# Designs tried in a protein design chat: VH-VL binders against Stress-response A/B barrel domain-containing protein DABB1 (DABB1). Part 5

Target 1, 210 residues: Stress-response A/B barrel domain-containing protein DABB1 (DABB1), of Arabidopsis thaliana (Mouse-ear cress) (q9syd8)
Amino acid sequence: MSSIVEHVVLFKLNDDDVDSGKINSMVNGINELVNLDQVLHLYCGSIHRLITTTASDFTHVLHSRYRSKEDLNAYAIHPDHVRVVKESESIREDIMAVDWIAEQAPEALAPPLGSIGKITLLKLKENVMEEAKLEIMEVMKEKFEGIDQITVGENFSPGRSKDFSIGSISYFRDLGEIEAVDDQMKLQNDKIRDYVDDTIVVEFNVPSSS

## First folded at step 21 (VH-VL; from p3 with light chain S95T)

Design y4
Fold by ESMFold2, look of step 21:
Structure y4 (fold): chain C 210 residues (1-210), chain A 124 residues (1-124), chain B 107 residues (1-107)
Amino acid sequence: as target 1 above (210 residues)
Amino acid sequence: QITLKESGPTLVKPKQTLTLTCTFSGFSLSTSGVGVGWIRQPPGKALEWLAVIYWDDDKLYSPSLKSRLTITKDTSKNQVVLTMTNMDPVDTATYYCAHRTYYYESGTYLFDYWGQGTLVTVSS
Amino acid sequence: EIVLTQSPGTLSLSPGERATLSCRASQSVSSSYLAWYQQKPGQAPRLLIYGASSRATGIPDRFSGSGSGTDFTLTISRLEPEDFAVYYCQQYSRTFTFGGGTKVEIK
């Protein structure tokens, strides 16, 4: 397909009752939503590494893919989804979401098993105009050795983004490949730093077994 | 249009049980993602959440009051009922019921429409 | 338990003036779970702001919300006669807690 919708949600989950199993129930309940007709790909799991100057210690990440905004909306109001949200209210301490259109869908919609996902979210300064946003996204799209896929886009869902307006997701074959491109990542960050107020970077493991 | 109306006694004696009914229209408690909650407001004081019941009969209660509260629903009558035992003069308040629903724009549930409220006075 | 402290308790202003209402939390609260309500005399509370800064349906743009962590603000940029009311903040992450209210009254 030519384009897809990327949906990224960050959660801070906190359960005061260690024996309740509510975090596991939420994560499992969300992952079962991959079976909905609207969903092209969906994974929810623990964050391996969080790099941010902002206040929240997010603990879990959701990444999912849809054919269109209409399918994302249908997922959001689906009876199974709204039940998972209701049943997990007591453990959701913080939440944010960023949604964008990837104009060229990756060759594989599901990332390789055992890969590392990396999400980068940017909050831009107030003076950043559309031409500069396009430049920023072109810089972020650069593939380095070890990147299996990457998409980048401007957020279209303002109500949950905490003013983060650009998102990207990439997958690496393993953690060592992320570290091996450190100098190239610093150069990328330097090119756009003057436009950026805040950054959130999330790394998470794609399980090796289905 | 979503509307809710509280009904029940306006005067109760100490130690009695208060029973309040919320009758609503414009939505159904058979619809996934919908609930009805109860919130009270003592005269001149802050709002205090009491309880909520959802379409799937799941219920939540204020931790400090849960031993005194019971919430139930009758979907066929479009009603939710709250009972509160062992009433005391400090429980004098306006009691509201409110519609609760999932907002995609926030990714959270919100209390968006409220009834007019009913004043319950607990006479000493 | 999270406590929300609103200040000032009473704010006396004239129509046309800017109102700034404060809500301070005893612990950090997610902006995604912070709401503001307006309550006029004899009326039910009305949802104004959710997610700290998003206006509810039908709320005029003179109302705005901001803040994060422990400090949240409701601003009314230019008071209209219908804005003289009591305003409550609420957090709704995991539990439901309301502030004590700020009464905005005509000076």
Scores: ipSAE 0.711, ipTM 0.857, lowest interface PAE 1.3, mean pLDDT 89
Fold by ESMFold2, fold request of step 24:
Structure y4 (fold): chain C 210 residues (1-210), chain A 124 residues (1-124), chain B 107 residues (1-107)
Amino acid sequence: as target 1 above (210 residues)
Amino acid sequence: QITLKESGPTLVKPKQTLTLTCTFSGFSLSTSGVGVGWIRQPPGKALEWLAVIYWDDDKLYSPSLKSRLTITKDTSKNQVVLTMTNMDPVDTATYYCAHRTYYYESGTYLFDYWGQGTLVTVSS
Amino acid sequence: EIVLTQSPGTLSLSPGERATLSCRASQSVSSSYLAWYQQKPGQAPRLLIYGASSRATGIPDRFSGSGSGTDFTLTISRLEPEDFAVYYCQQYSRTFTFGGGTKVEIK
C-alpha cells in the first residue's frame, strides 16, 4: 500500500479515585480496538516524556493507522469505540488529535515490539505559506541512522488539532538509538524554528509483549 | 429530523413525586453512541444537568440529586422517563430532555438537540 | 467543581452590530469540551458551537467561537433580527456545567 492515514490522539486523563481502575479500563478498551477490520495498527499507552510549551499536561497517547480516511471514520463511529468513549467520559480532562496522510507507508505498519515512539506536532505561525510547509515537512522527514521508520504530514482534521497543523511519528529500536540522534534533532529544530509558534513532542514505549 | 417532547404534570405539590416523559423521533435509543438526558432551569437561574441514560442502559445522575432521581427508557416506544421524588418549591423549573450523541468531528459526546421544555411548578 | 460565569448578563444592541459574549471558567477547561447554545424566546436551546470554535450543523458563519484556558468568547459579527436570544456556554469535560447565560436584546 502506497499511502496510509496516521491518527494521533493525546489525552489528559485524570481520575479522582486513584484505585478506580478507570484509566486502565479506558487504555485496555482502546487497545482492544486493534482487532477491528478497519485498523491496520493501534497502540494506546502512557506518555513517557512530554515536551510542550502549552499548559496542557497530556498523560496518554494513541497512535493508529488506517488504509484511508473512510476507514478512520468507520473506526471513529464503530459501536465498540463509542462505548469506550462513553465509559471514559469521567476521566477525560483534555483531548487533541492530529491526522495526516503518509504518502509513503512504512514497510512495517506495526512498529517492532519494544520500540520507542516519538511524535512531533507543530503549530505554525500565522501566514506560513504552502512552500514553507513543504520545506518544513521535508526537513522533518530526514531519516537519521537509528530511526526505524518515520512519517510526516499536514493535518487534515482541524477541528480537533488545537491549531497544530503538522505531525510526525518516528520509531526507534530502543532509547539508545533515540539518544544517538539528539544533536541531529536539535539542528533539525533550528532549521524550522522561525516558522513555528508551538511544539509538542511525545515519547512513549511500545511494550515488548501484549 | 431529531425531535424531543417533554410531557407530564405542570403542577406538583410539595413532597410528591414528579414523573416526566420524553417522547422522541428521528433516532433510536438502540443505536450505539446515543443517549437522552434531562436538564432543568429554575426561573432566572442557570441550566442544571440532572441525568442521562444511554443506549446500553448505562445511567448517570447529578451527584447532588441522585438519591431523588430515577431515569428509565422504553426503546420500543421511543420514550425516556424521569422520576424525581420529594419535590420542593425550589424544584420549580423548566425541564428539558435532550439528545446526547457522539460527534465524530470532535471525538466527544454532546447534547445537540433539545425539547421545548415543560414548566413544572411546585406549589405550596 | 467548575463554575462558568457569563458576562455581560444582558447585552442591548441593534441589528447589524457586533456582539461579543464572554464565558469565564473558574479553572482551566479544555477548549475541546466547550460548547455554546442559543435559546430564542419560546424555543428549545440549540447547539451553536462545540469544541470552542466548531459550528454545529446549520449555524451561519456570522457565529464564531474562540478562547482557551479560562476565557472563551462567542462572537456574532453582524446581528440579525433572529439572533436576539439567550446564549449559554457549557463545559462537558468530566462533568456538565452551564453558564448563567447572556441575554442579547434589542437596544
Scores: ipSAE 0.716, ipTM 0.862, lowest interface PAE 1.4, mean pLDDT 90
Fold by OpenDDE, look of step 21:
Structure y4 (fold): chain C 210 residues (1-210), chain A 124 residues (1-124), chain B 107 residues (1-107)
Amino acid sequence: as target 1 above (210 residues)
Amino acid sequence: QITLKESGPTLVKPKQTLTLTCTFSGFSLSTSGVGVGWIRQPPGKALEWLAVIYWDDDKLYSPSLKSRLTITKDTSKNQVVLTMTNMDPVDTATYYCAHRTYYYESGTYLFDYWGQGTLVTVSS
Amino acid sequence: EIVLTQSPGTLSLSPGERATLSCRASQSVSSSYLAWYQQKPGQAPRLLIYGASSRATGIPDRFSGSGSGTDFTLTISRLEPEDFAVYYCQQYSRTFTFGGGTKVEIK
């Protein structure tokens, strides 16, 4: 299968100061962007679980897929996208984005309904060699039981990545499977711990119905 | 090249309404992702954002001055108009209009080009 | 409302020296939503830095921005005569607010 571009956005909305209706409207607006021709997959929703040493309290996550960097760029400047960005300015407090190329596209571009998405972002220590980066990504690519799909890559959009340079996204088939591999995940993290300065882990639920 | 120019009265009496016009070139307010805003600066003081209008006629106002401000656009004339009511000497400032557009790298909109500004003095 | 406090109020330096300007936010601001402007006497502000660290078009590489959370810095590595001006930080996370400015003046 051909490569795809993974686009991950974490953002913080002002939940305390904003009407839930406005938040929902924004999220819905974002999700409507899935209808754009250049978008292969797109989902925006609330973060279920956030694990980070960073002070940022992200509340929402967006994951989308594209055929190419060109399509991502076209998406970025598309009238519908820029409109949604504008509309969210009043309630958005923080944002970060990481983009990477998945060398092999998943069999299904859209994750299974009712699945759990898990995003891992790594901020590496200074002076980590390229060879080490490759090793890190190889370790992260391990597909455990219960994982429907997984991609890993190096960020090519540093402007909003907050120095996070490696991204991964996995989708688990159900809620039980993500817990079943906790120990394995810990071991995996231990393998790369010496190279990592900071980590953001996000879990979110994919709706059971569209 | 993007250019903006402010025009209007340079002297306003207290309690009167100020009307300023921004005439611009090098871009159009029919283009998605484009806006025009107003920022003022009292003499020797810091900048204060007032309002912004976008291509889709969406408008934002300074929360503290919202009740006094109205911003409108005429796309065909490449003009944006700011109205501010109940002027007071404290409103004496240089008023700037500025181009606002989406920057992908930052993930949001920025004021990237400014007019030269026009000094408005509020005095009896 | 987010308040930006710039320090120092005035920075007196000679050409060729390094200038370090601070902008502190009353609450955390995304680096994506922090900008710096330069304003010379009698002129309109000019965008220098956006996204905390990205140089605007035409801005020399002697200008750099850094920081995150509540603390942001503008650095001029080697001051040129034309760099003596007032510099403002601005956040656009919640509405649009500017700092009080730092005047870089010739010693």
Scores: ipSAE 0.760, ipTM 0.887, lowest interface PAE 0.8, mean pLDDT 93
Fold by OpenDDE, last read:
Structure y4 (fold): chain C 210 residues (1-210), chain A 124 residues (1-124), chain B 107 residues (1-107)
Amino acid sequence: as target 1 above (210 residues)
Amino acid sequence: QITLKESGPTLVKPKQTLTLTCTFSGFSLSTSGVGVGWIRQPPGKALEWLAVIYWDDDKLYSPSLKSRLTITKDTSKNQVVLTMTNMDPVDTATYYCAHRTYYYESGTYLFDYWGQGTLVTVSS
Amino acid sequence: EIVLTQSPGTLSLSPGERATLSCRASQSVSSSYLAWYQQKPGQAPRLLIYGASSRATGIPDRFSGSGSGTDFTLTISRLEPEDFAVYYCQQYSRTFTFGGGTKVEIK
């Protein structure tokens, strides 16, 4: 498989007004969508760490993978998906999504169990040229030691992305590996700083067992 | 082509129950991701959402009017019925039914098609 | 309940002019949950914008939506005669509420 579609959703569930059981049920319902034929990978869980300068808070993250945009579309209108969306509307306060094509699919479509996912979303400054976008993505694609897999791409769902136009997702074997590349990541951020208006970084834990 | 049409009495007396029927075509309430809602608009005033019913018979009501509202569907007839009890002159409004469905680009459901509305006057 | 306040109440403009309509929410609303409707006299509302910035099918590109948090804007770049109507913003977070509307009328 040469390319895949990455689907990232950040959303805020109201923990204060909603029973935790309902939230858990919702999350479980979302995770059951992994069984759909169109879905190569899907995980929904709590955000462990959120770094952002935006006013928006998010509590949960969803990452899923598809073979193609067609499969994503089929997923979108699938009875199970639309049901989950409907049910979640009552407890969902905020939501955004970023979709991109990873030109090079990772070796493993599912991240390692017990790994840590890191999502980076970039809101670019106005009038950033296409050449600059490519440069940004090239910088972001650097696979540091400890990164099990990484994909980067330009968002093709602008209606959902709150003006964030570039997305990346990487998985690390453990927290130590993330910490080990902290300085490198900082340098990476410095390289693209002039193009970036805002950034959302999300870290989440992949369960050790399914 | 999606179409909706409201029908029912155009005149209701105070304290009586209003029953409105939405008859639609171009879609089915047996289809996952489909709903039908009711919205009203008093003359010269803003819109007010009343209720929505989905394909799986899930229902939502306006919190302020919930005690007075009942929404039901007859999938075989492509109809949705709204009942509103204890009508008052303040409930005089044009009542609309509208199609609701999921839009990926929004990540949520939308009222995308509306009926022409029916004016209901509550008067003695 | 989230209250949407639209301003101005009435906007008097001439064809060809730019219209800017404001919708302010009493609390933060996800852009995904913000829509705009157009209503002409004697007609049902028509969906214009959803997700704060996405045009509904068939809506001309002179209509655009923007905003986030508590402040949202509908812009009509160049008013056409058929654009004179009342515009409503709507949020659909938890419940469904509409703004009071802005009437765009001919000057």
Scores: ipSAE 0.893, ipTM 0.940, lowest interface PAE 0.5, mean pLDDT 95

Design y4
Fold by ESMFold2, look of step 22:
Structure y4 (fold): chain C 210 residues (1-210), chain A 124 residues (1-124), chain B 107 residues (1-107)
Amino acid sequence: as target 1 above (210 residues)
Amino acid sequence: QITLKESGPTLVKPKQTLTLTCTFSGFSLSTSGVGVGWIRQPPGKALEWLAVIYWDDDKLYSPSLKSRLTITKDTSKNQVVLTMTNMDPVDTATYYCAHRTYYYESGTYLFDYWGQGTLVTVSS
Amino acid sequence: EIVLTQSPGTLSLSPGERATLSCRASQSVSSSYLAWYQQKPGQAPRLLIYGASSRATGIPDRFSGSGSGTDFTLTISRLEPEDFAVYYCQQYSRTFTFGGGTKVEIK
């Protein structure tokens, strides 16, 4: 396929009764939505590492992929999805979402089991022009050795994004591969930092097996 | 077009049980992602949420009033019923029912359409 | 339990003026779960704003919302005669709490 829609949701989940199992029920319920016809890939799990200056303490992440904006919308209003949202209302303290189009779909839509996902979200300064946004995204697209796949794009869903306007997701074989590109990632960040008001970085583990 | 209408007694004595019916049209409570809630407003005071019932019969109640409230639905009649026990003069209020639905634009549920309300006075 | 405190209690203004209404939460609330309602005398509340800044269907663009954390604002850029009403903020994360209201009245 030539392009896909990336959907990223960050959740702050808080359950006053830890024995209720509501967080696990929500995570399991969301992961079962991978079986919907509209969904090319979907994973929900705990955030392993969160780096942000906003002090929002997100706890869980959803990453999913769709053939089109129409399929994302059909997923969003699907009866199974709206049931999961209703059943988890009591534990949802905060949410945000960023959506973008990846012009070239990765060869593997589902990353290998046991890989590490890394999401980077950018809030740009108000004076950043469209040409600069394109340059920022070209810098972010750089694929270093150790990165299995990366997509980057401009958010098309501003109402849920808390003013974050650029998103990327990449997958690594393991934590060692993330550490191996650390210097290159610092250089990448230095190239764009003058345009950026805030950054959210999320790292999460794709389970090795059931 | 979605419409809701509250009905029930306008006068209730202290310690009695209030039963209010919300009759609606333009939607069905068998539709996934739909609910009906109850909100009240005492004279001169702010709105206070009471309860909600969803299409799958799941229910949520205001924590401070939970022991006094029961919400049920009759999908075939397009009705939702709220029962509130042990009424007291402080429960005098206008009672509203409201449509609650999932908005994909926000990813959340919202109260978007309300009935006109019914005033219930609790007095001897 | 989250308490929403609205200020001022009453805002006396003339048609054509700008209104700025404040809603402060007793603890941080997500902007994704903050709503504003308008209630005219003798009428049911009407949803104006959801997600802190998104206008509900049919709401004119003179109404705007903003804010995060504990501080949220409703702005009416240019008051029309029909805008003199009481305005409530609401949080709807996990439970549902309304603020005490701000009455916008004719000066």
Scores: ipSAE 0.649, ipTM 0.830, lowest interface PAE 1.6, mean pLDDT 89
Fold by ESMFold2, last read:
Structure y4 (fold): chain C 210 residues (1-210), chain A 124 residues (1-124), chain B 107 residues (1-107)
Amino acid sequence: as target 1 above (210 residues)
Amino acid sequence: QITLKESGPTLVKPKQTLTLTCTFSGFSLSTSGVGVGWIRQPPGKALEWLAVIYWDDDKLYSPSLKSRLTITKDTSKNQVVLTMTNMDPVDTATYYCAHRTYYYESGTYLFDYWGQGTLVTVSS
Amino acid sequence: EIVLTQSPGTLSLSPGERATLSCRASQSVSSSYLAWYQQKPGQAPRLLIYGASSRATGIPDRFSGSGSGTDFTLTISRLEPEDFAVYYCQQYSRTFTFGGGTKVEIK
């Protein structure tokens, strides 16, 4: 397929009764949604590393992929999905979502087992013009050695993004590869810093085979 | 179009049990992602959430009132029933039922349509 | 427990004026879980805004919401005669808490 829809959700989960198992039930319930016909890829897990200056202390991340906006909508209203949302209401303290179109789908839609995912979300300054947005996204698309796959795009979902308008997701085969490019990623961020009002960076582990 | 209507006694004596019925149309409580809740408003005071019941019969209650509340549904009659025990004059309020549904655009559940409310007075 | 404090308690304005209503939370509240309601005397509350800034179905664009953290605002850009009412904010993350209300009345 030539293009896909990326869906990223950040959750701040808080369970007053840690022995209740509600967080695990939500995470497991969300991960079972990978079995829906509309879903090309879906993973939900705890955030390994969060870097933000102003956003909530998010604890969990969802990344999923769809063939189209219509399939994302079908996932969202699916009976199994709305049940998971209802059953987890008592532990959802904060949420946000960023959705974008990746114009070229990665070779592997499901990242390799044991991969490290890295999501970068940008809130741009109010005076940033459309030309500059394209420039920002071209800088962010740069694939350094160690990055297994990357997509970048402009958010198309109003109302959930907390004014973050550009999102990217990269996968690295393992933690050593993400650490090896850390200086290159910092330099990449320096190239666009003048346009950016705020940044959220999330790193998470994709489980290895069990 | 979604409509809800509260019915039940308008005057209750102290220590009695209040039973309120919400009769609704324009939606089904068999539909995934749908619920009905109860909210009250004492005269001149803020709204206070009491309870909600969902399509799958899952129920949540206000923590401060949970020992006094029971919510049930009859999907075939399009009705939700709230009972509240040991009524006290401080429970005098307008009682509303409200439609609760999942909003795709926000990814959250909301109370979006409310009944007109029924005033319940608890005598002193 | 989260407390929502609305100010002012009463706002006396004329038709055509801009109204700014404040809702302050005792601790941070997710903007994703903040709503505003309008209530006229003897009537049901009407959902205006959800997610701090999204208008509910059928709400005129003169109503707008904003804010994050502990400070949220409802703005009515140009008051119409039907807009004189009491306005409530509500947070609905994990629990349901309503503010005490702001009455917008004709001067």
Scores: ipSAE 0.718, ipTM 0.863, lowest interface PAE 1.3, mean pLDDT 90
Fold by ESMFold2, fold request of step 24:
Structure y4 (fold): chain C 210 residues (1-210), chain A 124 residues (1-124), chain B 107 residues (1-107)
Amino acid sequence: as target 1 above (210 residues)
Amino acid sequence: QITLKESGPTLVKPKQTLTLTCTFSGFSLSTSGVGVGWIRQPPGKALEWLAVIYWDDDKLYSPSLKSRLTITKDTSKNQVVLTMTNMDPVDTATYYCAHRTYYYESGTYLFDYWGQGTLVTVSS
Amino acid sequence: EIVLTQSPGTLSLSPGERATLSCRASQSVSSSYLAWYQQKPGQAPRLLIYGASSRATGIPDRFSGSGSGTDFTLTISRLEPEDFAVYYCQQYSRTFTFGGGTKVEIK
């Protein structure tokens, strides 16, 4: 397939009753949704590292992939999904979502077990023109040695994004691969910083096994 | 067209039990992702949420009123029933039932359609 | 736990004027879980805004919402005769809390 839809959700989960198991139930319930026909890939887990100056203390991340916007919508209203949302209402303190089209689907839609995911979300300054948005995304698409896959795009769901309008997701084999590109990413960030009002960076682990 | 209508007594004595029925049309409580809630408004005061029941019979109650409230449904009759025990003059209010549903645009459940309400007066 | 304080209690304005209504939370509330309702006398509340800034179906674009943290605002850019009503904010993260309301009345 030539393009896919990326769906990223950040959750702040808070359970006043630590013995309730509601956070684990939600995470497990969401991960079981990978079995829906509409879903090409789905993972939900704890955020390992969150770098932000203004966002809520998000605790969990969902990344999922769909063939089309229609399939994302079918997932959203699927009976199994709406049940998980209902059962987890009492622990959902904050939520945001960023959705984009990746024009070229990665070779592997599901990253290998043990991968490290890195999501970058950008809020742009108010006067940034469309040409600058394209420039920003071209800079962010650069794939360094060590990055297994990367997609970048402009958000198409403005009501859920808290004004973050550009998203990217990268997968790395392990933490060493992330560290190996650190200087290159700092240079990349310098190229676009004058356009950017705020950034959220999320790193999370895809479990190895068990 | 989603509509909801509250029915029940308009006058109740202190210590009596209030039973209100919400009759609705335009949706079914057998459909995943839907529920019906109850909210009240004392004269001149803020709205106060009381309870909600979902299609799968899961129920939530206002913590401060939980011991006095029971919510049930009859899906075949398109009805939801709220029972509130030990009524007191402070419970005088307009009682509303409301449709609750998942909005994928926000990723959250919302109370989007409300009944016209029924005034219940608690007086000796 | 969470208290929503709306101000002013009453806002007296003329048609065509801009109305700005405030909702302040006693602790931080996610903008994703903040709603606004309109209620006219003898009528049910009507959902206006959800997620702090998203208009519900059929709501004119003169209604806009904004805010984050503890401070939220409903703006009516140019009041129409049908907009004179009471407005309530609500937070619906984990629990359901309504504000005390702001009455917008004709001056």
Scores: ipSAE 0.756, ipTM 0.878, lowest interface PAE 1.2, mean pLDDT 90
Fold by OpenDDE, look of step 22:
Structure y4 (fold): chain C 210 residues (1-210), chain A 124 residues (1-124), chain B 107 residues (1-107)
Amino acid sequence: as target 1 above (210 residues)
Amino acid sequence: QITLKESGPTLVKPKQTLTLTCTFSGFSLSTSGVGVGWIRQPPGKALEWLAVIYWDDDKLYSPSLKSRLTITKDTSKNQVVLTMTNMDPVDTATYYCAHRTYYYESGTYLFDYWGQGTLVTVSS
Amino acid sequence: EIVLTQSPGTLSLSPGERATLSCRASQSVSSSYLAWYQQKPGQAPRLLIYGASSRATGIPDRFSGSGSGTDFTLTISRLEPEDFAVYYCQQYSRTFTFGGGTKVEIK
């Protein structure tokens, strides 16, 4: 299987003193970007669960997939994308983005309808060696029972990632499946704890219908 | 080369309406991702953003001054006009117009080119 | 509204010295949304740094930006005569607010 580019964006949006429906309008506008030729998959929606130590309380998440960095760049400067960024100016409070290459594309580029997406971002401690990074990613790549798909990679967009350098995204059938592997995930986290300065975990629901 | 130039009255009486025009070259407001905004600076004080207008006629105003501000564009003339009602001596400032565009590295829009500004004095 | 507080108000230094300017936000600001401007007397502001740490086109490498959250810094490694000016920080979140400025003057 060929490699793909994973693009993750976390938003902190506020509707205070803003017209009602502005957030929904923006989210819908973003989701329409799925129709661009450069985009293999794209979904934007509310965060269901956020676990973080120091980061802001993000409210929304975007996950999209591309064939290459070139396609991602083309997407970034596309008029439709540039427009939705502008539209977010009145309501956005914070933002971060993490991009990584998945060496092996998942079997299905689009996640199952009604599934749960889980994103894990790691901020590593200073002076973590390259060999250690590789080991961390290998640990994170473990596919537990109930995981439909998982990718892990090193961020190649440091200017927007708030120093988070490792990203992972997995999709589960439902929340029960996530809970079923909770102990295994804890053990996984224990293996890499000494290298990690901060962690962001995001869970979000994929709609049951397109 | 991008250039902007502010024009309009340099003296306004209290309670009157200020109308400023920004004439620009080197870019077009028909281009996606392009905007023009206004920023003012009272003598010896900090900068204050006023308004911005984009290629698609979307507009954004300073929350504190929104009720007094109107921004419009004439794409064919490469002009943006700002009106500000009920002027007061406290509104005495140098008024700047500036080019605004998207920077992917930052993931947001920036004012990257500015006019030289025009000093507007509000006095009876 | 996000308030940016710059310090010190005035910085007196000699050419060749290092200048460190601070910008503190009343609440957390994304690094992507933080910029620095230089303004000389009688001139419009000039964009120096965007995204907290990216130099604008034509800006010398002696200028650098850093920081995150509520604390940001502009550093001039070695002051040149032309660097004596007022410097403003700006945030590009929901609104576009500026700090009060730091004047870098010659000692």
Scores: ipSAE 0.735, ipTM 0.877, lowest interface PAE 0.7, mean pLDDT 93

